# VHH binders against Dermatopontin (DPT): the designs that were tried, part 4

Target 1, 183 residues: Dermatopontin (DPT), of Sus scrofa (Pig) (p45846)
Amino acid sequence: QYGDYGYPYQQYHDYSDDGWVNLNRQGFSYQCPHGQVVVAVRSIFNKKEGSDRQWNYACMPTPQSLGEPSECWWEEINRAGMEWYQTCSNNGLVAGFQSRYFESVLDREWQFYCCRYSKRCPYSCWMTTEYPGHYGEEMDMISYNYDYYMRGATTTFSAVERDRQWKFIMCRMTDYDCEFANV

## First folded at step 20 (VHH; from z3 with D57S)

Design aa2
Fold by OpenDDE, fold request of step 22:
Structure aa2 (fold): chain B 183 residues (1-183), chain A 123 residues (1-123)
Amino acid sequence: as target 1 above (183 residues)
Amino acid sequence: QLQLVESGGGLVQPGGSLRLSCAASGFTFSSHAMAWVRQPHGKGLEYIATISGSGGSTYYSDSVKGRFTISRDNAKNTLYLQMNSLKPEDTAMYYCAKRYEIFGHTIDYFDRKGQGTQVTVSS
């Protein structure tokens, strides 16, 4: 959950093409800089361009107390047209995305880029609300609680709307090494 | 790598003063707004002051207005918090935060599990 710290909230939506990691119908591979994890996801939908989405991501450094990433890898592919649930294996944190568009289903396949930090374990995990709120809408997911890290996501696909809704899995990480390799 | 190192905390009597410092490294200091946050023991985080990259704009929470002053020296990559007229309620761990603007939203970077600097106001 996100905290309210009493500062004025400045928000604007930039729907320009600036910063998008992909063009419609094109694949992309995005990775955070070393020692950073994904903290925000933005996307806009284009019905005319194959019912596809453009994506943008933002990364932030992990806290110094979390240490340096010990290992990073690409997870298994999540197929286009399918609903799926996936978290980073080995208690990893999401540090990137890779995707390819498939015209046959008007959808994308997805891979997470994950990074493990020592032997820290996730806890107090929760799922965000659905992004976008409705099919066809733009989505703007931002983690305002820096103690929570993206561990993965679950997504549903509408064969009618040819769009996806996402819920992101957010977890805290222990400040000590734990015995569990996969939580 | 981004680092924020707080210092200047200590024990002080009510009505006393302290000056906190935050040494920043690993990024272009002057291009980022900065903030001070504090966390009393057993309580949540409280944002208390922010300052723009240039130092031209500042913001204070009602709890510290008139008593605290946030400032920065961009040449030294240092953020400051001058705390006057300290009260027991100001007792907390103080952290320095780097502000990001992401997709038009404000996000603060700080390590609440880090050292911070402890301020204790007690008679």
Scores: ipSAE 0.398, ipTM 0.689, lowest interface PAE 1.1, mean pLDDT 89
Fold by OpenDDE, last read:
Structure aa2 (fold): chain B 183 residues (1-183), chain A 123 residues (1-123)
Amino acid sequence: as target 1 above (183 residues)
Amino acid sequence: QLQLVESGGGLVQPGGSLRLSCAASGFTFSSHAMAWVRQPHGKGLEYIATISGSGGSTYYSDSVKGRFTISRDNAKNTLYLQMNSLKPEDTAMYYCAKRYEIFGHTIDYFDRKGQGTQVTVSS
């Protein structure tokens, strides 16, 4: 497990403008309330402001059948300018995001905040379509199916467009504790 | 912790009536719109009805309009579904859902693995 990464930027919430959690070029840290996981991600792109994005998130409670979170932690950093694939360790679910903007690459680094629910295991995993659909576009990813939970994401970065596309990894969780610590 | 506990289901003959209840806890009940959804065996989820937090507004699917009535008692943190003139096609597992609006979209939250109340309409 990795410790908390401190960003020098003050988190900003503009509720009048769809409640963005950040300003362009600023870092942010977003965590769901206890017992909740990320179910939606919204973002808009601004080419003039360093080809950066503002982000907004929505959380929802996990079903009672899943129980209470047993442990939460920050995952390893996914570096700016790099394409990456990452899921929460220890069968965790995504319950937050942390990000810092880097002017040198006009991109952001990312960390998942993950929460483990007992010893449940993921199964029947799939990846969403690309968000945004095209570089530079606004993205709205909303999970309508509560049988599936966000486990992580894979991303690609365009050095030409200076933007990043996301595919979210969605999985079902067992209704029993399994023997595998990290599936 | 958020909990939604459905009750009131059972076996009834066609033309009969049932009243479902949903006991809600773990959140401010009156501040949230609520909904009923159902899932026939082997089929997908179907939206049935919605009621605003205050209870002042109600909405129904065409399949149940005129037969079902959604209501709530905020003092008791309870959601109701009065079902009249029941038909065999109303046979399903019924779930109470907490309604959210996220980024302009409506989402109904419920736990399909834990609970629900079975309604069976058969002669």
Scores: ipSAE 0.309, ipTM 0.638, lowest interface PAE 1.3, mean pLDDT 89
Fold by ESMFold2, fold request of step 22:
Structure aa2 (fold): chain B 183 residues (1-183), chain A 123 residues (1-123)
Amino acid sequence: as target 1 above (183 residues)
Amino acid sequence: QLQLVESGGGLVQPGGSLRLSCAASGFTFSSHAMAWVRQPHGKGLEYIATISGSGGSTYYSDSVKGRFTISRDNAKNTLYLQMNSLKPEDTAMYYCAKRYEIFGHTIDYFDRKGQGTQVTVSS
């Protein structure tokens, strides 16, 4: 019910000393370089700029033994104003994000950029703590466990703080081909 | 495509020496700190030595300090580990790693499921 009034997507540009991918209220589309996956997510909150966030991401190449991605796609949209849970379909790994801001709900819709790595399957999945830890705080999520890959996220929303907390879903990938489509 | 290829491992007697090499490609080698990491069979990873991009600063774990020397040749895109006075406890799979600085944190890239180079010190 809000979709027709969102801010448009913009080409990626460095807007700060830390390389934020968007200005507040600005839509964005971010993809890791080919063969890389998201390993870090950073964000700052600005109440006076529409209760919105600026985002930054960092990527690292997947290990050589995992090979090259065979297919990449934008996952289905997660609507603004809702709390949601999503993982990449077809055992994909998160390699990017895109998002639009909607003034009518003071929130964003989200999509993952997902890449499939041959017939490898996720396993031993776990969910991070909340990011940010408290509404309005800076978010600084780093995946130090290089053997784990981001598969998706679940989010919660505070109507009072007009901010969203994230828990990222992190999984290992098999070193053999498997028949399973999802973890 | 980023590649790190370890070599120079083998079987050696206690007190002996080996020199490990790591051929790097797919990135600007001289711009990045590098590390050596080892994994003894059935045990966790141990970070043993680190060298700055220029080669001007090095750091060693207590377990190898005084016995091992990390070095690099930026013209050849190669990282080295000179291992002297080897002990049975040095037996492990050895990996080289590229050090990333991401949002003020360090993260080491290497292929934990890759080939590495095996060092075996037997009496």
Scores: ipSAE 0.493, ipTM 0.757, lowest interface PAE 1.9, mean pLDDT 87
Fold by ESMFold2, fold request of step 22:
Structure aa2 (fold): chain B 183 residues (1-183), chain A 123 residues (1-123)
Amino acid sequence: as target 1 above (183 residues)
Amino acid sequence: QLQLVESGGGLVQPGGSLRLSCAASGFTFSSHAMAWVRQPHGKGLEYIATISGSGGSTYYSDSVKGRFTISRDNAKNTLYLQMNSLKPEDTAMYYCAKRYEIFGHTIDYFDRKGQGTQVTVSS
């Protein structure tokens, strides 16, 4: 009589041809080229391949009137397994994402790559709708209006779905120096 | 890094002509489609002309078709707009834009708060 041996089944996807930054459960670090900011976030969820997401990003240069970034940094870690809210400190704009998967929590930690543009300040801020609209769905967030910049996000996590919804925080930036950390 | 600098605007009588220029730097100019957009005072943006990276394909909005000609000199990294038979309705701030394809969507880069080049058509 046979025992139950279990045969691993794996669905392989050629992520290099699709432009994804990471494989499922793989850590990654993505930075926009110098002087650019994130304008699009795309992601797919794969329940069969570890209940995790693959990510892709697109960047565009900031307007010339905003100038060159004066400093850039990785923001503080947003810990896995928790909902969180974070904006770039020091009036920075999001120019990248970094993430690592933790088997102990079955979730990812997150960091923003942030760049400050002289002494410009955010204003007229708003939050996007949920991305994805429902847990497990594909997400495709595009900033069509280049006058708005990603400042950060608020997220919620479902332990049942092993997935995270994002609302991105989008702000305009002043065209004058305001000399304050936040508006 | 990327720069788009518009010039050639001015005050002109109805029926007159102007030639706008856009000096581009900080990217491989010949590899990217370009556009001219305009914004009349207190109104929304109007995309008026586009040209492919090679210059082989052009498109014009109905409001300017037959009167305006978009062109480019890839050796000089310069985009042009020849505007003939100008009308008061053409009065606007004009910007050149670099076209991006982002995940299947078209997004135009330009500095809405930058200098642009003002065209004013009045008698």
Scores: ipSAE 0.488, ipTM 0.730, lowest interface PAE 1.7, mean pLDDT 85
Fold by ESMFold2, look of step 20:
Structure aa2 (fold): chain B 183 residues (1-183), chain A 123 residues (1-123)
Amino acid sequence: as target 1 above (183 residues)
Amino acid sequence: QLQLVESGGGLVQPGGSLRLSCAASGFTFSSHAMAWVRQPHGKGLEYIATISGSGGSTYYSDSVKGRFTISRDNAKNTLYLQMNSLKPEDTAMYYCAKRYEIFGHTIDYFDRKGQGTQVTVSS
């Protein structure tokens, strides 16, 4: 039930639903349906409920010209209490999130679910602004630019505010095979 | 898997008519609003018409209002665009799009690099 990476997947919420994937302090595992990637992240902060957040996600299918994912995996853990930077290895795109809460630090550890699209490579990458804009605020990150895909994130953690800000890393993907197609 | 396949384009003379079709599969068609978008060669996208899931509400851009009619057949999972009084400026690649509602925002899905259906209005 309770493994190293978090609790078993207990709640799944469709991208058309405003429900939350977790209760406060609850571990969770969220995966987009096969062939879809994360396009939106929403979260609310609950100071009185362990200085934690409830999360919601939405997914959309990748274009048919990008094809089907060839491999999917969970990336390395990003430990609670640390600031971190991670992208999906092997040119993967973010298709899910997994997280556990730790009361000792009032913070969460994180993993990305990543999917590789054959021999396509990321390019023209940029980082979003901070989400939330200020610690403790509601977070609402939605990508309206369908040509960009989430590759990962960088985060900061405030021990004073007991909250985490995110900047998401967004890249285009080539529509042709790259020379180094097995990275 | 989700698929949107456009057809019905072609070469027509000014003042002519065409009817575009979009075959949809891999989702509950009647539950989603749909749109037509077009892209003239070397130019940006123009969202030209939108229809609700039931077909009860429609919207048209000023450039096509009165000349084009969007419709749908939910029994056949098909979206249509009737184009009348065609002009050279209607020459473009046409795409159908599925509308998503995500956290109170609208995002339209279509394959920007897909085939679409070409409409060419020329003498």
Scores: ipSAE 0.489, ipTM 0.743, lowest interface PAE 1.7, mean pLDDT 86
Fold by OpenDDE, fold request of step 22:
Structure aa2 (fold): chain B 183 residues (1-183), chain A 123 residues (1-123)
Amino acid sequence: as target 1 above (183 residues)
Amino acid sequence: QLQLVESGGGLVQPGGSLRLSCAASGFTFSSHAMAWVRQPHGKGLEYIATISGSGGSTYYSDSVKGRFTISRDNAKNTLYLQMNSLKPEDTAMYYCAKRYEIFGHTIDYFDRKGQGTQVTVSS
């Protein structure tokens, strides 16, 4: 049910500029280093470049109390042009992103890279405000509270604006193993 | 895996001194700025001090300036906090933090659910 999809083209991270992981209209695959999860997402919209976005991510180590990740996987693909809601299965945390641009819809498909930490369970989940605040705007989401982890996201797509708004799903994780495989 | 282990806390009288240590592992210690933060019981986190990777630059909060000294030994992957002229207000759980620069923002990594080291100043 989980698979590593090999994208034909992967854009290198540009450290000389703002560190964008992609060029417009190109696919990318970003993964946090082992034992790290995504804590920040930045993006800029380019109307002239196919109404596409450049993306940048930041990762931070998980607390020692969570231990080492037990397994990591790629989730199922969220198709371009569609609105979607997805959280990491098996109580996983978001540790990366994969995306491909589709000219026919001027949008991207998305895939989460997820990592599970033992049998910890999420709780006290909440959804962030919309990023960007308005279509076409830059977005800058930074999690300053390390008690919360990104579990997934929900997105809306405007066929008129040819852009997506994101709400990130943030949860606490138990400091003990639970019996629930997928909360 | 990144690990930060604090030690050196204890009970001291007002005006006393303590020296905290933080053993770091799982990353290139000398390449990162480090910080000390503290959390009094029932209160929020408070920034205390920061030191650059090389140790050439240090910064202090007003609450500890002139009394505390942050230092590091990169050969030993150890961060230190010399605390002099301790006051009851310094009573807190102390944590060492690895400093990150994320999209122009400074963020300190530490595990508040971890060990930390308790400092209690009382007569």
Scores: ipSAE 0.349, ipTM 0.666, lowest interface PAE 1.2, mean pLDDT 89

